# Ledger of designs, part 4: VHH binders against F-actin-capping protein subunit alpha

Target 1, 308 residues: F-actin-capping protein subunit alpha, of Arabidopsis thaliana (Mouse-ear cress) (o82631)
Amino acid sequence: MADEEDELLETELSYDQKKEIAKWFFLNAPAGEINYVAKDLKAVLSDEEVYNEAAMEAFPVYNKTHMICLEMPSGAGDVIVSSYSEINENEYLDPRTAQVAIVDHVKQICTKVRPANDEELPSLYIEEYRYALDAEIQRYVSESYPKGMSAVNCVKGKDNEGPGSDFELVVIITAMRLSPQNFCNGSWRSVWNIDFQDESQVLDIKGKLQVGAHYFEEGNVELDAKKDFQDSTIFQSADDCAIAIANIIRHHETEYLASLEVAYSKLPDNTFKDLRRKLPVTRTLFPWQNTLQFSLTREVEKELGLGK

## First folded at step 19 (VHH)

Design i1 (from j1 with S56D)
Fold by ESMFold2, fold request of step 22:
Structure i1 (fold): chain B 308 residues (1-308), chain A 124 residues (1-124)
Amino acid sequence: as target 1 above (308 residues)
Amino acid sequence: ELQLVESGGGLVQAGGSLTVSCAASGFTFSSYAMGWSRQAPGKERELVATITSGGDTYYADTVKGRFTISRDNAKNTLYLQMNSLKPEDTAMYYCAASSPLWRIIEQGREYDYWGQGTQVTVSG
């Protein structure tokens, strides 16, 4: 239900202002919740064109930022939508199957697949490294992230035909769980850039991870914690590099999760119980104006020493 | 692939003792929180005991002082020692595992993996 302030806001704003507000809500939706935001916005926005344009602009950004997984037709597995797999706005490479997923961002579906062409795939030399790493990462993810997904993309040097030049692979690990029965949704996203340096014969490894959680039993409590990593190892065979990289990733992610658990243990005793609220589907349309929210992200980042 | 396989169930007289175990594979056992739950016929599944990766334990009031949960990280095995068994302890006992990520985020409200269970029957 809109109050007088919300109605005046709607009548006073230009087309572009309404669009930017709607986009803000889409882009700030918690992991897995953008369609709830969409339903609420449809109910409130009078101008269908404003909604359609805002959704068409926001969903591609949201989908790439959250690295959503879309099932490819006929059980071919999932594709991860990311800037690292992007061929164009609506096409995303799955290097594991050498297919390109054609996506409808607003519907969040993969409508078709096509074979990747040769220019979209790495050389056989690079593929040897990509494939070996993909196998080790799949093993690690299956052990550590229930229903987790991963991908390994080449982002630089894909046309190298042998030693002599640098190349770069990116590992993506994602896991998401929607648990409305427990009033909790959560996500994990990690991205690891591995720069294979020919001259120095060193792998430069940089990682970024982001953990999200949304608690909505008797309130709204959100976590959005981020951490960066740096490491290195020796440039070896494809198989040995894959093992070394996976071990480095496992070590850092395991250590971070242990630190996160400590940070959670230092939260006030009733952090979730005091601010929990039941969230009916239709009651979250404009939470920024009327919703009280405890800042779990700020508290956890303080305990982890991640302030900026 | 991930597996949780319970064993050691059986028929025991009231007042007796029994140890059930759970062999785990396909995940990093030492980092997971583990637990035992049980379900009697026609009843809801109930938590019996939990143990963190660091060895901290928690017990339901109905079994406190009689049951002991333990883990052997070298063997990837979880145990439940049950003493002073009562007929109401009769149930299917399930092993459960919670990954570090989801253990933290869900605060123990859900487990990621469950075994198929082992039957414990107490009579007399």
Scores: ipSAE 0.616, ipTM 0.792, lowest interface PAE 1.3, mean pLDDT 84
Fold by OpenDDE, fold request of step 22:
Structure i1 (fold): chain B 308 residues (1-308), chain A 124 residues (1-124)
Amino acid sequence: as target 1 above (308 residues)
Amino acid sequence: ELQLVESGGGLVQAGGSLTVSCAASGFTFSSYAMGWSRQAPGKERELVATITSGGDTYYADTVKGRFTISRDNAKNTLYLQMNSLKPEDTAMYYCAASSPLWRIIEQGREYDYWGQGTQVTVSG
């Protein structure tokens, strides 16, 4: 009775498979925690080449998606890394200071700063609108988001020298807080696209808001709340537009946060506590937020077939 | 710049009343939750009272029924009416503010801003 010990041939993952898995983990790291993931991955993969390649591919995407803020050298200020400020893969424009940050994505640092070229900056006409809006948004953010940051970028029509053509500005607002003492990390991201329509003399305003939180006191729970908004206002002077836009943004964001607060208040105290507890792998879709239980170590082990 | 400035502290006899105020500036006061904390000599800072942006109030058990927290959004001012004061109420009283975002995320565990405090002394 030959006990055929079915040697479960632990199918060794290919290089590409390992890389893709690593990339996935990087890309799905909670806001502000990619370096923790990196540390764990480096330890688990035991393949420096795979790790490096995965990091090189994933970090730029992660950084832009999460709109990380980097300090520019020599006190030149901060820059938000985003697709809206991207000049190229490693250079990001800060329109406020008319500087370009050179970014090492994997290290998440600004290595150099240079003045922006004229071609990289908006026209005087566009700058008038951008500047006015930026001022109002900065004020709003300072009043609403502790340690929040914002930027206003022109994404279309930057070369318009005057009226007669459409242009688009994008407002980005980001706030992040790591609070390990409270066993939580949180983030806010909002993106507002403002389409200045010359023919119709209307501003079309679209907003995407996102609140993220990672709780890890007795478990691993991620909260991801998103909301989209649409609004419009009249095309006026730069200053008037700025005020109107800022008010619209303020209104929607304030209302959204208020709604979230109410939603949270209605949650039984036990539910949130329970959420902080090891949620069984059963993906219970909470109707209001996509709760992803992320156990990096378990998932990495599982995906890499290292789980005994 | 965000500022919280407390006032109204002083010396009061046991059983007396006192109102402390906090003037807020540099943020959207009406959207923030506000609170009072106190710290007695040699003791840890303790939360005394909180008022949400919606007007809901919460009190520490030690002050419940005696203290009343209120706010005037038009004046950007927070108040703490203290009645039936006891010697054990002697402390530096601090005004604090919590932003909507972080209040949600951190579940009210942290305040974002603090004042310099106003001293309340109750003489027995």
Scores: ipSAE 0.791, ipTM 0.890, lowest interface PAE 0.6, mean pLDDT 88
Fold by ESMFold2, fold request of step 22:
Structure i1 (fold): chain B 308 residues (1-308), chain A 124 residues (1-124)
Amino acid sequence: as target 1 above (308 residues)
Amino acid sequence: ELQLVESGGGLVQAGGSLTVSCAASGFTFSSYAMGWSRQAPGKERELVATITSGGDTYYADTVKGRFTISRDNAKNTLYLQMNSLKPEDTAMYYCAASSPLWRIIEQGREYDYWGQGTQVTVSG
């Protein structure tokens, strides 16, 4: 391979153009793969400052979009990084423990925690609903998503002291699996907005489901499937609302997965032939890292004008 | 609390029959694909039979025609009826489960959960 530094010195791309291209590659990294993109970009970019600035801008967006889970220090459990838990750029609320995680986005670690301030937490009235829902969602996720994670945040009306005003809870469900032995990485992300409407005494429920898969046996094939749902139920006690909401979420997510399985079965035989029809007897698999590096390197070189 | 608990293993004479079962809890049994694998001493674990959430079955050639996999979704129980047993069927038999999401994405290449196994010994 040619010297990447010599090739970059011959390009007419500006600092800002190189930064925006690098940022694009970070933001389009498949779930769980941004650090592989980072290694490839370091290998291609000669200017460390371009890389550092692109990473600093891209990782916070990527981390919130993918709702990454970070282990909090001292075994306090995990925090989900999302726009719904965001206090500021580097601080994310874990409502289950009433802790605020301090995050280094580029390193993708939680460096420390602090107790949440009273102003950062919902009222006791709202917390009754949030807590009940969180318990039911945790039960559902434990049954349905191996090593899946969930969180319930209040995003509107957190200071309500009782009935009389609307409030909104958001349910996040995430699961990710890197499976290099099968040349496949996959992810599930679902977000459910529950608008507790005081006047109508109805819960308005909106769901956004997203399934990602990256298949890299003899190539790179990506799935990015999205689905939106709308539902409603009656406004009841905190416990009854939690049960109803969890049942609605379970119904829609289960039905979607059944539909996805049918869709996979209808794909032409040659769509994923070497992946879908091949089960390695010995689990002797190609190192996925080398296969991924090849594909990412080619794409980065193409975008930067480095390939011939 | 996710559990797969096998039972029904034991000593059986060659040519005999035995049914092993797997009680499942802590997950939505009816939505999971289930399977049986076995491991003889000193050998690699090998697939025996699988059954989808919809009831479609697959059998390894070494057991086809002799073994029957079935599931009872009302009881959250998986079964393996083993007939015409041979000494080479002697193994620890493991129940396994694959979630809907990962079964689809990984296309059946991995199981999410395994039981502790039940020993089946076939004597001549």
Scores: ipSAE 0.622, ipTM 0.790, lowest interface PAE 1.2, mean pLDDT 83
Fold by OpenDDE, fold request of step 22:
Structure i1 (fold): chain B 308 residues (1-308), chain A 124 residues (1-124)
Amino acid sequence: as target 1 above (308 residues)
Amino acid sequence: ELQLVESGGGLVQAGGSLTVSCAASGFTFSSYAMGWSRQAPGKERELVATITSGGDTYYADTVKGRFTISRDNAKNTLYLQMNSLKPEDTAMYYCAASSPLWRIIEQGREYDYWGQGTQVTVSG
């Protein structure tokens, strides 16, 4: 596929402009590929200060957005890095194991793990619901998403010691696969907010699903599909709620994937052109190159006005 | 724990018929695409047949018209009916499962799970 040549105006960029461009590249890296972007940026920017600052600002956002999964030290398990699990800066709660992971975002590693404090954990009442839901979701994920990960966090009302007040649980599901042999990387992310409404005795359920794929066999194509859902069920026992919620999630996600499969199978070849990403500065279409691996070197150079 | 367990393999004469089965557990069988692959000695693994969650079937040219893939979702079982067997069909037959997500992303190029296989031997 012949791509359009972008004529970029070579202007001297300020420090801030360089940083913003770098940040953009970081933030818009495909799932699992931010380190490739990092390599390219580091090689091209020739300004360590700009690079470091951009990385420090972008990686946390990227990591949380992509809900990366990190292994905690000493076999303590895995933690999903997300805004829903974040309790402090660089600290993420794994309620399943009642541990808090300290994360180095730029390195994408959990550097330390500590037990969660009592105040960081939900009440026994909330934990009953959370735990039940977590169990059902784990089962669902294991049955539906190979090597998928999930977490259930309480984001509101964690201190409720009994009925009488609302609380909110969030189910996050993430799956990622690098498939270089197929020249693609893919990801799944779903976030389900469950609002337990005590007065109405209703559970309000909202889901956000996202499928991402980066194809780089004969170009650079990024698929980004999103869908939102809303549903509800009755407020019951912890176990019954868990089952009901899991079934709702299963239903919507299954249907969505089924629909996506149909849509994808019928995707015209020309539509791939529309999947091109735009460059951050010029907003021109991302040039396609037939490469075996994703590289942004040329694009970074162009955007930064650094050589050709 | 996800499991795929093949059965039904054996020795059959050329021109004969054989049905192999795959019992699946540990995943939502009805949502997965299922397939059969085979590997003959000294040869690469070959996709034989695939059946989607919707029931669409695909066959390798080498087996088209002779083999039939089917599934029973109620029993979580995949089948491969093999008719008019030839010595060239001699192979270890593997059951495979592909998740909806990765099937979409990877364009059906990969299966996520594999069984241990069942041996089919066709004598001339």
Scores: ipSAE 0.793, ipTM 0.892, lowest interface PAE 0.6, mean pLDDT 88

Design i1 (from j1 with S56D)
Fold by OpenDDE, look of step 19:
Structure i1 (fold): chain B 308 residues (1-308), chain A 124 residues (1-124)
Amino acid sequence: as target 1 above (308 residues)
Amino acid sequence: ELQLVESGGGLVQAGGSLTVSCAASGFTFSSYAMGWSRQAPGKERELVATITSGGDTYYADTVKGRFTISRDNAKNTLYLQMNSLKPEDTAMYYCAASSPLWRIIEQGREYDYWGQGTQVTVSG
């Protein structure tokens, strides 16, 4: 009875396959944990080129998606990295301080800061509305989200010098908390697009809210809750608009959080097990353990076929 | 800036009553869960009472039936009515606040913010 040792031909993954897998791990890293993933991948991939390429491709996307906050040099403040603040691939506008942050995405640092040029900034007319809104949003965020950050960017019509044309402001709010003592990391992200319509004299407001959490006490559980909102208000003075918009945002976000609290309070412990993230290749649950590095390494090895 | 300022502490005889209060500012008080914790010398801080934004109350077993937590949202003030005080209740009492977001995320997290505390001393 010839024990056909099925030599499972460990089909060595191709360069592209490895890269894609690596990218997947980067992109799907929980908020604030991409560097852990990076360490594990670097250790496992044994191919620096693949790692670097994957990182270069994934980190910018990750950073913008997660709206990471970076400290600008020389005490210039913080900048939120997002598509809404993006001037180019590595430059992000902080409209509050009228500065542009040069970002190393892979290192997740602001390497340089420069003044924004006039073309990168909104007109005085738009700035009036932006500034007013920013002030109200900052107040709201400070009262609602511990260590929360916000920015208000003009994404359309920045050159409008007065009434007569539409313009769009985007409010971004981000809050993150790493709580290893509680075996969880969490994040809040909200994006509010405000379309100032001159002809109709209406503000169309669209919101996207997201709550993320990674629980790693007894395994890998991820919370990813999203909700979209739509609202409107009257086009008024800059100050009045700011107040109205902030109130709308406050209302919807508060209600959403309240609803989540109720929803999750009712979840049995077993339900959390179902929230485990599946790995892309094997569709197996990725164990995010407290020793994130060790568990990730094993899983990365497994996915990359290197653990054997 | 979020601030929690406790008051009302003092010396009380065993069996007596005392009410401590916490004035809150710098956040949307009505949306936060509020609580009281206490720390006795040489002991760990312990949760005494919690009141949710919805008004639900929870108490430590050691104070259940004796202490009452309440809130006045209009005044941004948290209260702890302490009855039938015991020497074991001697501690620094801290006001605490928990944000809605983090309560959701941390599923039973303690508190995000703390006051400076007010001393309660019960003499036997």
Scores: ipSAE 0.537, ipTM 0.786, lowest interface PAE 1.1, mean pLDDT 87
Fold by ESMFold2, fold request of step 22:
Structure i1 (fold): chain B 308 residues (1-308), chain A 124 residues (1-124)
Amino acid sequence: as target 1 above (308 residues)
Amino acid sequence: ELQLVESGGGLVQAGGSLTVSCAASGFTFSSYAMGWSRQAPGKERELVATITSGGDTYYADTVKGRFTISRDNAKNTLYLQMNSLKPEDTAMYYCAASSPLWRIIEQGREYDYWGQGTQVTVSG
């Protein structure tokens, strides 16, 4: 922004106001697109310190909310960044390998790993349940979500040494696909809280599913679908619990995907149907990066009060 | 892990018939949409036929009436019966699979998994 209107706008907004607006744009970036928002914000903001502070505050929240997957060094596999495995602001437990990933949130990379301390890991009793569940979830995800990722974390009662107290495991399932060549980006996120209740001998199971999609060939359409679930089963052995939980998750997620397909079929016959019907010679590679810049610039002008 | 293994390709005379098959493992076959694509030398890969998890089929205009796609969910196997073969059908034939999530989001535009292919050669 270099003209008189841009200078006046910058003068009328405080540092903190500009920072909060920038954070809003970061936090509302479609799944997998925060770096495109970052590039556009860097180009639009005149104050580098506003950008840097907004990014430092927004990326950790975005990364945990979207449960991003980062490759760990030396082929150690991937870690999922989430609030459920957070040791501190830049350290995330990978319970499958008993390692802690050191993360640079703004760069979205895992810079190194260290072994987890004993205090950071669940007891052997809890680990029996976590490990069995993790195995069944990995099987389910490998069958159902191409290149999908999963994790099972203990979020309550990790130090229990045997029966007698409640504990809680959380299952995370995530899949993301950025397909600029097909003019769409999509994501799946599901989180399942399993409360193992000692007194009642019942598992209380709560699920939250979220599907994100961004379509940008003939316009800019963002879809964000959410669904909550509640279920229960009996408290059994670690292996039997794992099977029962995985079956409950598979049932609900399969049913939701079926309902989502029905909902998609009821959308107006518009750009989605046109995209599938276009001949190769009439298919123009849509400059989705420019479309994103257009949308961001327009939203920044609106948020800053330009155009009143 | 997930595998798609094609078989049944070979040399056939123009006007002849051939069936190719694709053995699948490592995913929930009955929930996936399946398809056959082909790539002739020097050409881009093109869709030949698809079949949904519910059994609905689609065929490219170039093969309609001559090819039949089918699936056997009990055997995790996809088939393509090719009749009245022409030299233009000569290509590497690839089995493909599309998961429920990405089939919905990408509107059938992309496949998640591909086999290594089986060669079909039609001579006149």
Scores: ipSAE 0.587, ipTM 0.778, lowest interface PAE 1.4, mean pLDDT 83

